# VHH binders against Diaminopimelate decarboxylase (lysA): the designs that were tried, part 16

Target 1, 379 residues: Diaminopimelate decarboxylase (lysA), of Deinococcus radiodurans (q9rtk2)
Amino acid sequence: MSLSRHALQDAAQRFGTPLYLYDAEELDAALWRVQRAFGDARIFYAMKANPNLNLLRRYAAAGVGFECVSLGELLRAEAAGAGGERMILNGPAKSDAEYAAAARLGATIVVDREEEVVLLPPGSRVLVRVNPAMTVSTHEHLATGTARSKFGLTPEQVPGTLAELRDAGHEVLGLHMHIGSAIEQAEDFTAAFARVTELRAHIGGLSVLNVGGGWSLNADLEGIAYEAHEAARVFGAELWVEPGRYLVASAGWLLTRVVGTKRTGRNFCLVDAGMTEFLRPMLYGASHPLYPMWDALATEVWDVAGPACESGDLIARGVPLPTPQRGHLLLIGEAGAYGASMSSTYLSRPRPAEVLWTGHDWQLLRRRETPQDIWAAEV
Below, E stands for the ipSAE of ESMFold2; O stands for the ipSAE of OpenDDE; V2 stands for 0.75 times the mean of E and O plus 0.25 times the DockQ between their complexes.

## First folded at step 4 (VHH)

Design c8 (from C6 with S30D Y104T; framework vhh_7ubx_2)
Fold by ESMFold2-Fast, scan of step 4:
Order: C-alpha cells, then sequence, then structure tokens
Structure c8 (fold): chain B 379 residues (1-379), chain A 122 residues (1-122)
C-alpha cells in the first residue's frame, strides 16, 4: 500500500522535520523487480546509495549481498549480519586496513589496477575490473576517452593480470565491469559486453561475471538482464549485479516544513531542509518530484529554498505549487538514494531522523542528532 | 537455535496434490524472504518460488499455475501447495531464507532445511 497523508502527518508530529521517510513495501517492490528480471543472479546492494544499518538488515534478510567501497562500509555489512561471501570490496584507492578487513571477513576484492596484485592478502577471493572503453595501444583513445576513467584495467591488461593473480595463489572468480550511471536501455550495454566477451578467446571460462549497476529508475531491466545473462553465458559464468540507487531511491522521501514565504522578483517557498540535508540539487543540478501536503490549485511557480546562507541552497526552481503557508508540509520524492548518505552538519545543523513505514506503523531507523552531538568529539 | 524443518512429502500418483510445510524457529521469521528449492537425483538445484516479507510471490515458469507458495507468520511456517503433480516433479524439496539459495556462508540470514522427499509415481 502507498503511504497515506495521515501516516505522513503522524510521522511529522512524532519525529519532527526535516525527516527521511522510507516505505518497506516500496523497498521490497524495487528488489522484487530486480530479482524478477535477473532471476538467480546474485544481487549485491551498493550501499553508498544509503548505508543505514536497518536497511542493510532488511537486504540481508532478503538474501542480498553488499558492495562496499570503504572499511566503514565493510563493517556496516558485518554489523548487519552478512558473511564474507555476501561482501564485495571495490574502489580505486584501497587502504591496507581495507585489504586486511576484507581478508578477515572473506570478502571478494575487486582488483582495479595491476599494482594491487602485490598488495592483496594471501589467498584473496578476487574479481578483476575491466574497462571496455580503455586501451593503451591507441593515441586517440588516450587523448579523447581513456584519460577520463579512473576505474579498471584495459582489456589488453586482463589476461596477464588474471595469470599473475592465479600464480600468486589467489582465488580468481572472474571479471567485474561498471559502465556508468542513468542507464535506461540494453543497447547502452551492447558495445561494452561485446568488448568483454571478446576476451573469452584469451582467458577462457569464468566462475563469475559481475556487470555492476547504474540503472535509471525507468530502465528496461528485462532487456538489460537478457544481455547480461548472454554475456555471462559466453564465459559459463554466474551473473552478479550491483544495484544501488535503483533499489532505494523511489522508496524514500524527505519530509520538510514550510517556515515562510517571500515575494520579491520571484516567489520563494522557504523550507526547513536544504543543502545540509539533501545535497543533490545543489551538487548535481538534480530535479526531484515535490508533493505538497496541502490542498489548493497550483496557479503560480515557486523556488523552494533551504535555510543555509548560500545563494545556491535551492531544492527546486520555478516549480508549480499551491500557495504555501508557514507550517505546511512538503514531501521531496526519489530521496532514498544519495540523500541521507550525503547529508552533513554544515552550519552546525543536526542530521535528520530516518523512519520506515512497515505497513502499519513507523519504525525509527536513526534518531535525530542534537546540536551537542555535532561537537561531542571536540576535545 | 535456528532451524528450518520441512514436512509433507511422500509418494503421490500423477495428477495428485501435496502441501509441503517448513517450520521455522530461532529467528524473526516474519522479516525474512523465503524460498522453495528442489533437487532431483543427478541434477543441480532448481529454484521453485520465493515469497517476500510482505507476502508477494514469484514462481518459476515451469511450475506456474500448479505450485503456490504462502506463509503464516503467526505460526512461523512456510508452505508450498502443489497440484497436478507430474513424474518430473520427483525431487527433494527444501526451504531456504532469502530470494536465492546460492549462499553457502553461515551468516545470521543464511538458513536452509534438510528437505522433504516428493516422489510422483504410478
Amino acid sequence: as target 1 above (379 residues)
Amino acid sequence: QVQLVESGGGLVQPGGSLRLSCAASGFTFDTYWMTWVRQAPGKGPEWIATINSGGSTMRDDSTKGRFTISRDNAKNTLYLQMTSLKPEDTALYYCATGYTFKWTDTSEYDYRGPGTQVTVSS
């Protein structure tokens, strides 16, 4: 069931604003769509999208693994009850502490550069990350394309790196790839999969092909899954995928309260959430759907502005809204990914609480910080 | 202690019906996704159906219309209702936590039963 206005008003009263809200049914529905499209493929949630321990526990209970890019994320996965088989350590610049933790936990390590072969703990479980767009043999590729990527080895480096890893005694499972973000169509993968499957003649079969994530919320998952399964079939490999934003974005909202309005050259709706709670509009120029929780015809356009003393602290520009008044609630959609996870305590503003609608009541996932929490580590 | 115990298997004639049960104990059953898997002699394991914590279900195309997965959270029990059984359905049936049976590690969320045998024969 969708969240009711009564449930949203209840949340604002009980937990205050600004407030992150999640819907358990929407979280389950997103995971269900991925599982339905990809079948028995192993799903590793890219927790950078939202690392809340209670969300991680829900994914663990559903049979989902975790893609981690730091020591802190590995420890969150462990705290959520995941075993090492359910953990992947990725990232272009891993620390010695991260290698040690991955080895202790039995996590699969994604090798991003040849230099890592000598840094790996003995007997590590590994995937080699390949960038199908990169080559070291062409001056044009170096000048126009390959210099733009920080991630992965060239296809030409892959056979030698796999051999070196096996010679060093590591458990080489296969390949990893991640071609980008906002991917909508199977055709976006076609050239990348063709380049990677050409390696079959040089490297033989694999146990695993991990094709990453980066799918838009309106992606053709069935088409993408078909192409991914065909690529894995070329290697005789099990398919792994790493959805992040797709799993949580549409299942989360940021609930804000109107603190006032002003009409000068433009109409401003001033709200109690801004760049410190929700950085995406300012950082990326991201547009998010807005849902006013008051009734009236939207006859004017408004700029929705946050409380920070920054000219760029705008949630939205020129959006139609019914006339706001102090105390009205405004809901920001598609805020489950890269919202709470990117929040800050800038201006000594405490981070908001996070709550989950279970279908019948609200569960507290994260308490609201106090101002004193912000300076508690200062000695 | 965590346990998953399957029951309800047995010998049945082609066209018959069986209801399998999986009794769960030692964990918070109602928060877990649950899956039924079968394995025939000499073959690899085959996914049959998954049910999420909210009760939504997904089934393999080969058993669609004949098998129904359900759960009773008050009794901590998972069910598989099988109808129009065929000799090809003969297998060991077991329940597992999660949407997949591929995990082999012993995490807090990785539980699997020993299975219950279903034999479809005239």
Scores: ipSAE 0.519, ipTM 0.815, lowest interface PAE 2.6, mean pLDDT 88

Design g1 (from G5 with S31R; framework vhh_5c3l_4; at its last look DockQ between E and O 0.07; V2 from the best seeds 0.00; counts 0 for: pae E 17.4 > 2, unsure alone 64.2 < 65, placed apart)
Fold by ESMFold2, look of step 9:
Parts: C-alpha cells; structure tokens; sequence
Structure g1 (fold): chain B 379 residues (1-379), chain A 125 residues (1-125)
C-alpha cells in the first residue's frame, strides 16, 4: 500500500467512516499490466467488480470496454460514454428488457444457451459461450468452466448453434469462454484452449475469440496472454479479455473505525464496518489483509467484528492486533472488488462514501447515503 | 515466490548502533509498504516501524521513536532499519515484513504470510 497514514487519517476526518477508498496510481498500474501482457487485445472491464461511474469513466477514457450482466450495467456503460461496440451483454437468463437495450445500444450479446437463437433481436451481434468441458484446479465454488456449470454450451453444441444464428440473420463474431475464477497458471489455460481450438476443424475461422477473465491477483499474465493469443491465432480471430477483480481489487480499501472492544472469552475488536459494507468475509470466508493504523505491541489475538446483530458479522478471526481502542482506524485491503458493489442496506444501514486518491488529494466518487435515501422509493 | 532475508543483527553494547537490512525478491517491491517487526524472548510480536511503498511516509512504535530510522532503496529492493541508542529492552529477533495484503494476515501456523527468518539483535554488556 502506497498511501500514507496521514492521507488516510485526513480521509477519515473529511468523509467519515466506514469509507471506501481507491488509489488512481494503483488502478493505472493494474490496467498497464493487463495492457502490457495482452498487447492489442481488446479489454472489457467486468464492471460487477466495481461499477462506480467515476471508475467507469476513467476506463472509458482509456479505451476500455465493459462486460455487463444486467440492464443496470448496460445503462451504466452508456452513462460512462461507451459506444455499443465496447459493450458486452452476458448472462444465462437475460430479460426481454436486456435484449432490447442491447439492440438499441448495439452491444455484443453472449449466447449462453441454444434457446436464445429465437429470443435475440433481429440482426444482433453475437458470441457463443462455450464450456470447454474441463475444470480448473481451484476451489469448486470458484470454478465456472466445469462440465457441471450452468454457463455456456458444450463444444459439441457449438457448430449447430453458430449455424442457426447465421441462418437467423445475426452477425456471428465468434466464441466466448471463461475458464474459471482465481486462475494463476498459464497451464490451466493451455488445456482449456486446446479443447476449444479443436473446434476450428468444424467451424472454421472466427472474427473474435473472447477468453474472459477470472485471473487471480498473482496470475502469470504474460503466460496467460501468450496462450490466449495462440488460441486466437488458430481461428484468425481478434482477442478479447474481460478482467474485473484483477483491475480494481488491490487498488481499493475499506477504512473502518474501532467503536469499542469486548473481552468475553475471545477478544472482540468492534468496528463500524461489517457485512452490510463488506460481505466477502461472511459470504466466501474470504481473508483480507488488515492494517492497524496505530502502533503498539501486538500481544493478543482479536476477532474483528462488525456492528450487525448477526453471529456471522466478522471481518476477521484470530488476528494479532495491538490493543485496539475506540477511535482507532483499521484499514481492510483488497477491497476494491466485490466490496462496495456488494454492499447492502440491510438493517437500514446507509452505504458508505467512496473516494479516490488522485496523487495529491481525495476526490469524492460517491457521497455517503442518508437513511432517507434508503426508503426514498417507498410509497 | 516472495523471499525476504534479514541481515545485520548481532551483539552490541547498550548505547550502541546497528543497521539491519532486508533483501526482497519475488514481488514488485516499490508497490508495497514494508515493516520491521520484533519478538523479544518470551514476548509477542511488536510492529517496530513501517514505511510506504514510495518511502514518503514512515511510522514508529513509541518505544523506538527518535532512536530508530526506517528507510528503503527501491532500486536495490532493500529495506533498512538504523537502530541507535540501543537498550537491553531492544533485544529481540527482528523480522522484515511485507506490509501489504499478503503479509499482515496472521494465520495460526506462524503469523505473517511473508516475513524473513529474522535476525537476532542482542544488547548487553
């Protein structure tokens, strides 16, 4: 982390806590790593990781497109200034409104199942999602490319579906694939790509091969990019990629303040952020780095707990901390992806503010919600 | 693979000085804050000092403020701790730690995700 304790304390004073904060330099660095590794491939940011319009505008200005999985995400991409050629609509159960919006915007639609051939708007631009019928050696909950996945068609279904789409008058660009989540090694892509590239003999060349994303923060991007370009070359295709978490996770943090402590057999450090602000620890059992913003000897272990009356509202368990006191600041790292985007108003708790470090000052990206914002739509 | 290797420890008299070094490899050093952590005999871990990735911001434990100076050379991937006016209470194993997502998580089997094996500092007459 490049941000000083002074800058973080200033942010807490000016904007309150809990507070999502992002570093522009870290965002730029992540994008540069992807651009460097993938060369002339087209990059589509999977905005579900963090859909804040200000972040989307930064990506749009850099020529990055967007992968969208809902009507709201398509409309966010439009609001950020993306043209339809830089929009992808994905998802296994698209609504009529989503099809209509994609047609209006000129977005590329990823066909996930054979039934969609008759559901698509006339003259749609399409990719067909193929499940390579293999698994990545990762935890099953994170794997999306398994033969048991609900996503995509089998390789055997692909030739017929492509033909049906062409016969229906659609602009068939090529194939989409997404091997899994948290992928580190190029070798995992090699086997998956081999299964897909054998389709060349049955379907010929393609205009586009979209290999998705799902890269771990420690991924071998250069090796993965090499394998992806080799697969695209087999089809004579342009390469598209869809990073989400990789681009934003390490560039964002959640700043929280200690409300108090409790010693009841275990030591609890009670903070003002919990499951409503940051769901990942509860939902996935995810472990995130913690940075106490105070100096002292860490002689005890603590559970860091949020404010909800839920036994599962824990940010961390068994973490060595210097003795916390009310008012101390604690920073949660790797919170730039699936943090704010998965926040909720459960317990009628307002969503936190979000701020961006520009290199010299903080820029407000989202004001803190008021309680009234939560029920503004109730009649 | 992240690797950290401390050096420069040893025996020193009270009031003396010592400079610790930590060689880092396997990650983009300049992008991560770094810290020094110590463990005195029979005691828990203490964060002694940390420094931002650029080197522009530093913090110190009250017990060492004014006596210790943390620094880094991002061109050499090296972290330093200059320790002056040493006291017997500074006797500890000193660890270099990656002060970032991968290191401050303490797990039941050893503490930090990424630290070196440590270097012994002994302050006695």
Amino acid sequence: as target 1 above (379 residues)
Amino acid sequence: QVQLQESGGGLVQPGGSLRLSCAASGFTFSRYAMSWVRQAPGKGLEVVSDISGSGGSTTYADSVKGRFTISRDNAKNTLYLQMNSLKPEDTAVYYCAKDSPEYWRLYSEGGFDYRGPGTQVTVSS
Scores: ipSAE 0.000, ipTM 0.158, lowest interface PAE 17.4, mean pLDDT 85
Fold by ESMFold2-Fast, scan of step 4:
Parts: structure tokens; sequence; C-alpha cells
Structure g1 (fold): chain B 379 residues (1-379), chain A 125 residues (1-125)
């Protein structure tokens, strides 16, 4: 990485802390890995991972489309310069306004339930989301592809739904599937792809097979791509993929400043970022790498705690750190996805600024909010 | 495996000049910021200078500002430190180090030394 201590100290001085930082080279590298592995597949960035308009503009400029799950996300994609052919509207509980916006933009709508057939605007471009209705026996965090998931239609419902959509005059492109998250290996897709490709006998060829995303940062992209292309080939279909976390997680960090320490049975490193900036550790029990920016050997373990008056406001538990002191900078890794996008103004704490390292200087992507920004909409 | 090999140290008289080199291998050199760190007898580590991956940004400790110049040749995977107007206080072992978040963590955890073996600089008459 082109990120150095002096660059990060400069960022802290110019923009304050807590601060979200992104590395342009890491963003480009992650996209290159996906493009390399998946070849001619169409890439749709799942913007729920990080919807910052400046990041979206970078992806749009690279020809990358967007997977959206709300009206706001469709409008962000439009603002970033994407055409409708590069937009997907997904989600199990779409509003009338979302359908109308998708139609106006010419976006592809993913049909998640049979009831949606009669809710679609005339002549909609559609994919039907199939739940492969399988059980998984891996250590991976798989959930959306199971029989009990709230997402998608059963394989048995798919042929009838496709026929109803065509009879209603919609442009049926094909199928969508998404089996879960933290997927590392091609074998995690094998059973799901087998179940979906069995539909070939009942529904014939398709224009598109969209296999979603959910890849871990350590995923075997070449293996996954091979299996996905083989599944699309069964239908004669173009392959679409929806990476989110994979594209941005490792390209972003949260920079925080130590405000103090406390030793009361446990060692606490108190920092200026917490659940309002970075919800993942508290909400999901997520572990993130920590990088101290001060030089000393780590001789003790520390709990890194945020400023909220909540016992669960912990960034990390029992991690080795050199002895923290007020003013020291601590960097939280893999924070480019589901960090800033899940931040809140709880406790009337303003959202942090976001900056991009270009390789030679910092570019401001989002200014820091003021406390007054938080209640500006209160009349 | 990351390998860093420092060279160019030696005995020099006060007011003299010396150029240190660090040959890097085992990683994509141009993607990482690099630093020069020194340890004087009986003292802790001092970060002398650092340089961004592109070479576009540099910083210096106040003790060496105006006398030392850090540079890099990404085509040769080599880091340099040009040391001018040397003082007895500059006597130290000089180390080349990767300046990245992952390596700061490794340095702090002890047991893993990804710094090079160092090169001795002695400034005396």
Amino acid sequence: as target 1 above (379 residues)
Amino acid sequence: QVQLQESGGGLVQPGGSLRLSCAASGFTFSRYAMSWVRQAPGKGLEVVSDISGSGGSTTYADSVKGRFTISRDNAKNTLYLQMNSLKPEDTAVYYCAKDSPEYWRLYSEGGFDYRGPGTQVTVSS
C-alpha cells in the first residue's frame, strides 16, 4: 500500500478523526482481480457495501453497473452516471416508488415473489430470483440460499412465474441467485448451481444468469468464475455478478484517535470511534485488524472501546497493542464495506468525513457533518 | 518472503557524507511506502525519514531535516538515504523498513522482525 504513517498523520491533521480513508490503488486492484477472473461477465457493484457517490463514479467510469435495493440507491446510481442497462433493482419488499423509478431508468428488476408480477410497470426488464432451496454444510456464513430464507422463489415456482411475466408483456432476461456471504471456494456454489441448472429442462435457454456475490476477501475467484461460467453456459446465458464487500472492504480503513486509557480489571483503550461510526463489531461480532501507528512492543491485551454509553460499544476485545496514550492514532482495517454505509447519528454524533488517497494526496469524498446538520430537518 | 538488505554504512568524519542503499525483494516495491529507521547506542528506535510508494511525498525527523534526503528507484527495487553534514549524533545502526499498516502491527507484536539487518554508521574523527 501507498499509505504511510506521514500520509495518515496528514489526513488526521487536515480532516480530523474519526475518519474513513480509501486507497485508490486498492480499489483498482480489487476490481482488476474480479475482471481478470470473470472475463466477459458483467459486473454490478452491490452498493449497499459503500454507496459513496465518488466511489460510484469511479465504478461507472470503469463500465461497472450497480445492484440497488432502494429508491435512494437507484438515484445514487443515476447521479453517478449509470444508464439503466447498468442498474439492477433487487429486494424482497419493493415500494411503488421503486418500481416507478426502475421503469423510468430502464433498470432490470429482480422479481423476488409471485405477487410482484402484477405490481410491475408495463414492459419491465426482469430477472426472477430463484432460491436453490438447499442446506449447506460448510463453515461459511451462508443464509440467503436456504429453504427458510425470505429471499427468492422456489425452483418449483420459477417456470410458472416466467410464463406469467412473459404473458404480461415483460422482457424476461433470466434468473438471479445469491446463496450467501463469506464464500471462499467454488465447491460452495456447486450444489446451488446444480439445482438451478436442473431448471434448463423446464424453462429452456436464458439471456442472463446472475449469480450474485458474497465472496470473502480470500475467495478463489478463478474457481468460482469457472463454475459460474459453466452454469451460465447450460442456459446459453451471459453471466452477471454482484460483488460488494470484495471490491471495497480491503480498500478502506477507519482512522481513530485514542482519547484515554482505563484499567479496571481489564485494559481499555478508549477511542473516538464506536458503534455510531462502525457498527459491525457490536452488531455481528465482527473482528477487524487493528494497526497501531505508534512504535512500541505490545506487552498487554486491550479492549478497544468507543465513546457511546453502551457496554457493547467495543471495536475489539482482548487484542495485543502497545500501551496506548491519549493522542495516538489507531487504524481499523477492512472497513471499506458496511462501515460508513451503516453509520448513524445516534447520540447526535455527526458522521465522519471520508477521504481517498490518490497515490500522492488526499481527496475529500464526504465532508464531516456538524452537530447542527443532525437536526437540520427538524422543523 | 520479504527481504530487505541495507548497505553503504561505514566510518565517516564529522561534516562528511554517506549514501545508504536498501535492496528490497519479495514484494511489489512500488506499492509500499518505505522508511529509514535508526537506533543509536543506548537509545530507542527513531524514524528518520519516510517516502511514499510513488516517491512523491517525503518526511523527515527534525534532527535530520535539511541534511538527509530519502529517495527510491522503483525500477531497481532500491531505497536510498543521502546523508550530508553528518554529526556524531548520527552514529547509529540504520534500518530499512516497509511503512504499511500490516507491518506496523507486526513490528508492535514483537517476535516478527521484517526490518533489514541494518548497516552501521559511525561519525567520528
Scores: ipSAE 0.299, ipTM 0.662, lowest interface PAE 3.3, mean pLDDT 88
Fold by OpenDDE, look of step 9:
Structure g1 (fold): chain B 379 residues (1-379), chain A 125 residues (1-125)
Amino acid sequence: as target 1 above (379 residues)
Amino acid sequence: QVQLQESGGGLVQPGGSLRLSCAASGFTFSRYAMSWVRQAPGKGLEVVSDISGSGGSTTYADSVKGRFTISRDNAKNTLYLQMNSLKPEDTAVYYCAKDSPEYWRLYSEGGFDYRGPGTQVTVSS
């Protein structure tokens, strides 16, 4: 990261902890990597990764569109200045309000099931999401059961659904595919794309092929891009991509403060961030890089534990750290995606502030919530 | 079965150079991005550098930019890290790693599918 220790200490002092930090340079770099790899493909930021309005505005200014999976996200995109072809509505269970908003905004709607044919607003622009039903589980990836996924149509359902959509007067742009987390390398995408391109014989050419996202942070973007472009060419289609995590994960950190230590059955480094601020470790068993901002003579193995009265509220387990003391700062890396976005007000804990390093100073992107903000809607 | 094995580590004086190698097997090497990661004493896992499957794209941590060079020979299924102008702060165990989606896996180590056992790099006068 380009952030200095001084800058980080300054942030903690000015804005308190826990605190989400973003680096503008890293955000730009990630976007640039995608642009470089995918060329003329249209990029739609999957904002579920991080919906902060300031980030959205940055992306909007850069010509990036938005993949939205809720009414709130549609409205966020709108607030950021997006609409029309720069907006996609996706989701397996769309509400009437979401359809209505999509119609109002002119968003492209991803049809996830056959039943949606009769639910769409008149004259919608649509993509049909395909579940490639990949049951190939490799030893390299956890089987996600793509074939059992709640998302998308089977290849067998696609031709008929496309026909029905056209007959109903909708503008059918093409297909959407999102393989998810199981396939992040070019090799894995090859099989998925092959499955989709088999549809060419049945459905003909398309205007758009949206290959979703789900790229690892160190993904072979060139390889993936090559495969994606080849697949798009089969249909004569424009390529759309939906990176989320890839764009924002590495550009974000969570700064937390040690509140104490405990030496019982294990060594616990107790910090002021936990499951309410950063849910990924508990929910997904995610391991994030930790950067202790202190030195000590001794290094020991520690569990990093949050303040929640939950046994599972651990940020990390069994990690080597210099002996921590109350007041020390700990930086958690790769927290730009599904960090702030998945934060909660569980235990009536307010969400942390968010700040952006501009290269020269910290810009506030989100003020820290007050407890009163949490129950503002309660009667 | 995916196998990664690092080599080339050792003791070197500040300003010295080392070249790490990683032998990979059990997967189509050229189709996967690879990373070098390191863990220094008292520090968390840090991504040092990564390289795309084709080798056409590389990234570096700020701390190593200009000093380290990641490369790969896909014909030999080998990943390399040329480390020049080494500093004491570069002292760490260095791992070859194959990246994986972090938030979908329950048992991931640092968001990587696989890592080798690591090789020790010590920079000291």
Scores: ipSAE 0.000, ipTM 0.214, lowest interface PAE 12.4, mean pLDDT 90
ESMFold2 (binder alone), look of step 9: mean pLDDT 80; pTM 0.817

Design g2 (framework vhh_5c3l_4)
Fold by ESMFold2-Fast, scan of step 4:
Structure g2 (fold): chain B 379 residues (1-379), chain A 123 residues (1-123)
Amino acid sequence: as target 1 above (379 residues)
Amino acid sequence: QVQLQESGGGLVQPGGSLRLSCAASGFTFSSYAMSWVRQAPGKGLEVVSDISGSGGSTTYADSVKGRFTISRDNAKNTLYLQMNSLKPEDTAVYYCAKDSPEYWRLYSGFDYRGPGTQVTVSS
């Protein structure tokens, strides 16, 4: 990382805390790794991981498309300069406005249920989402490819749905799948790909096979890419992939300030960021690297707690830290994905600013909200 | 291989001055922020000053602000700390360190630091 203690202290002084910060070199490096591993596959950034318009403009300039799950995300992709051929509309519960926007933009629509066949605008470009109905080793809230998932059609429903879409006059490009999150090994995809490729006997060739994303930061990208390309080859299809977390997680941090300490049976380090800024630890039990920006040996373990009146508002439990004091800065790592994008104004706490380290200075990507911004829409 | 070598320490009386130097090698010096860190007898590490890669921005601990000045010569790959109005409380081993959040967590704050130079302020 090119982020120094000096640069972080400068950011805290100029922009305040809590503060989301990103490293341009890390963003570029992550994209390069995906491009290198997947070769000629088309990359669609899953913007739910981080929809900041300035990050989207960087991806659009690099020729990367966007996977969108709402009207707002389609409009962000349009504002970032993407054409419809670089847009995908996904999601299990689409609105009429979302269908209309996708048609206007020429986006590819992922059909998640049979009922959608009659709801699609005329001549829609479509993929059918298949659920391979397999178990993956990922957190329950992040699993999307299991038999209990609300996402996709069963393999048995796919041939009939493809026929109905063609009979209705839609342009059927192929299939979409997404089996889960935090996937490290090519072997984790093997059974899912095998189940989907069995459909070849029933549906013939495809123009596109979209295998989604869900890769761990430690994932064997070359191995996963090999298996994905082999699956696409069975159908004679072009491969599409939808990385989200992998592209941005390690390129972002949340900078917090210690507001105080408490020793009541356990040691608490109280910070100015919590569930309203960074929901992941509470929602998923996620563990994130912590970088104290103050000195001394870590002789005690601390629970890092946020300002919300919730017992679960903990960023970390039992972590070794040098003794914190009011005013000390603490950096939370791997916060570029599902951090700012999941932030809320709960407790009327304004959303933090977002800044990008260019290698030599900070660029403001999003100004800090004021409390008054939160109730501006109230009559 | 990152190497840092401090020099310029010694014995000085209260109110005196010293200038520390740090010779750096094994990395692109101008691309990284640098720190001066000290450890007094029986105490933990304290970061006294940081400087950006370009030298355009500096920070100081409250304990040394107004008395110490950090600077760098990127052409010579050398970091400096000018210490004025020295106090007995400034007695410590002073270390030059490559400034990185990664080192603070993984390596007790500093993976790449030199052997240090002793500063003793005594009458």
Scores: ipSAE 0.000, ipTM 0.316, lowest interface PAE 12.5, mean pLDDT 86

Design g3 (from G5, 14 letters changed; framework vhh_8emy_2)
Fold by ESMFold2-Fast, scan of step 4:
Structure g3 (fold): chain B 379 residues (1-379), chain A 125 residues (1-125)
Amino acid sequence: as target 1 above (379 residues)
Amino acid sequence: QVQLQESGGGLVQPGSSLRLSCAASGFTFSSYAMHWVRQAPGKGPEWVSSISGSGGSTNYATSVKGRFSISRDNPSKTLYLQMNSLRPEDSAVYYCAKDSPEYWRLYSEGGFDYRGQGTQVTVSS
């Protein structure tokens, strides 16, 4: 049994809505595409895209490492069965507790600023994050490799920082870079790699070049892989990559139920999911595929709106849909990344359940919260 | 070559019962989930109920839950819908439909693949 309309209706009946759905076959297919394109590169899943412990266990079992940006994420990687050699601690504002945990676990620490040299635990394994100062065609909230970014050192700071790290007794593996998000063209990486490889004359060879991730679902993955391997060869380095969104986005959906409709100058389809479940449209202006699970010709356009008392709580604006009615199911696609991971309990709304289609049945990955779960810590 | 033939509709009074049948041919019936879909004049199609290939799992629209019961007989390749406590709002042409693994990914489709000819149900005094 593959994922079908009956399976989706069964999920809604069995687990309620709103509901996050994942497809095991799609998760496996996305990982296979990355492994096929990047060959012998080491893959570190950027768990910020979706940190569900059950998904992490699948990646750990496949030999995939983890890129972590907090103490909680390091502990999730440990709970998933990863050793320190498969953990990276990144982030521009690390705490003492995060440094201590990284040292205990033997994780590789990405140095983002010169001040960190004196904050690192003795004998740390490190990469230095370089900002190649590139302009990328993406929303500014997602761009990290620009001249205005809060991330990384300038190329001019890199040689001195590497020398200070070695003088302090740290194991300097190489460089880290991450130029942005929604990157489709190999050419965007080529320009960034050219700037970074110019450093070869000043810093010599490296053990590791970590080029991050940020690939669009439509990315020329083989072209990007080719350019990344060429950049690593300039340094004589092993290539590391950090896919997040690419691995999980297309393998996940958010299933919602129509609560009602209204016509007040515009047509509104009101659903039981909004900014508290799925922040991406409001925060990033993101557009997601919509799959109405009711049959009719789409003769009108609708705004799909959530339950929050905020004018910006819109999942979609001006989209053709068959006329919705209370109780109809609407499926939101490409919701496996930065969906559940960014959900909140705003308005005291419980976070939704998460389920995995195994090919035969639904497996519960996260139970639905109760309202009482939200205030359980209040004394 | 896939064919579905609905039957059992008719004119009944509110509160009455009807049992609809759908005879399937041209495919391995037990390998596919089956659906009942209805369409009233001037309205779009409304999904009513579904049943897994084995018959082990059933689902119902909220508007019919507790009143309608879907079942199947795989040896005879027949799908059934038992409709109890019928209401005027249940008046529609009822269609039998074969489940499609890819239907939900085909955003712009106006209905299920392999719909039959339909059977008219009218609930009126």
Scores: ipSAE 0.014, ipTM 0.519, lowest interface PAE 6.9, mean pLDDT 87

Design g4 (framework vhh_5c3l_4)
Fold by ESMFold2-Fast, scan of step 4:
Structure g4 (fold): chain B 379 residues (1-379), chain A 124 residues (1-124)
Amino acid sequence: as target 1 above (379 residues)
Amino acid sequence: QVQLQESGGGLVQPGGSLRLSCAASGFTFSKYAMSWVRQAPGKGLEVVSDISGSGGSTTYADSVKGRFTISRDNAKNTLYLQMNSLKPEDTAVYYCAKDSPEYWRLYSEGYDYRGPGTQVTVSS
């Protein structure tokens, strides 16, 4: 990170804590790595990772499309300036309003089940999602390409579904697949790609093969890109990819302030951010790097606990930290993805502000909610 | 390239003493706080002792206060841990650890620049 201690302290003073902060240079670097590895593939940002409208505008300006899974996300993509050719509507349980919005915008719709064929607006642009029935080394909540997954059609259903879509007058572009998350190696895709490319004998060529995303921050992008391009080549297809976490996770941090400490069998560092700001540790058992912003020696291990009245409201457990004191700042790293996007107003706690370091100053991306904002829709 | 190499571990009887050393290279040693961290069988990491870059400030875990002494020789890029009155509970792999290399006054969770460790066994 190019951020100084002064810049971080300035952000805390100007915008308060807890605070999501992003680095424009890190966002640009992550996108450049994907563009370099995948070459001429089309990139669709999976905005579920972080749907902040200002981040979406940066991606739209760079020619990046959007993968959307709701009406709200389609409208965010539209508000960010994307055309329909840069929008994908995905999801296993789409509403009539979502189909109508996708048709109005000219978005590509990913067909997840055979029943959707009769639900599509006339002349829809479509991909068919195939589940290659593979197992992957990832958390169960994040696995999507397994035999037990709720996502996609079986390979056996694909030829018939493609024919029905064409007979109904839809523009069938090709196939979509997504095998999981935290994927590090090309080998994690090999068997899935082999199953999908076997369909070539039954369905012929495609215009598009969309292989999704789910890459870890340590992923071998060049290896994954090579295998993905080879799979697309089998169909004569253009390659599409849907990175989310990879693009934004390392470019974002959650800045929190120590509110106090207690020592009752274990050492607790109590901070002003918790499950309502950053659900990942509680929901997924996720570990995140912590950066104390005070000068002292780390002589003890601490549990970093949030303000919610929940025993599981822990950011970290048993981590070495210099002795914290009320008012000290602590940075939580790799918080750009599935942090702000999963935040809630549980306990009537307002959602934090979001700011972007431009290299010389802070830009406000989202103002902090007030408590009154939480009940503003109540009549 | 940051390198840390511990030495001086071994088998010792309760009440005995050992002196651990850590040879450091690949960074400006005097600019970084250094720690001794240990891991006993079936347990997590415990920070035993820390020392500031200049050597002017030291801190100890309650379990070792009065028995262990941390020191450093910045001219030799070497960190030391003098362990006296050793107890069976001190049995662990001892690691030399450096704070986060990229953020001088920010420490990452865990220790990215840690040596391979040296085994200390306290038994009869």
Scores: ipSAE 0.000, ipTM 0.159, lowest interface PAE 12.7, mean pLDDT 85

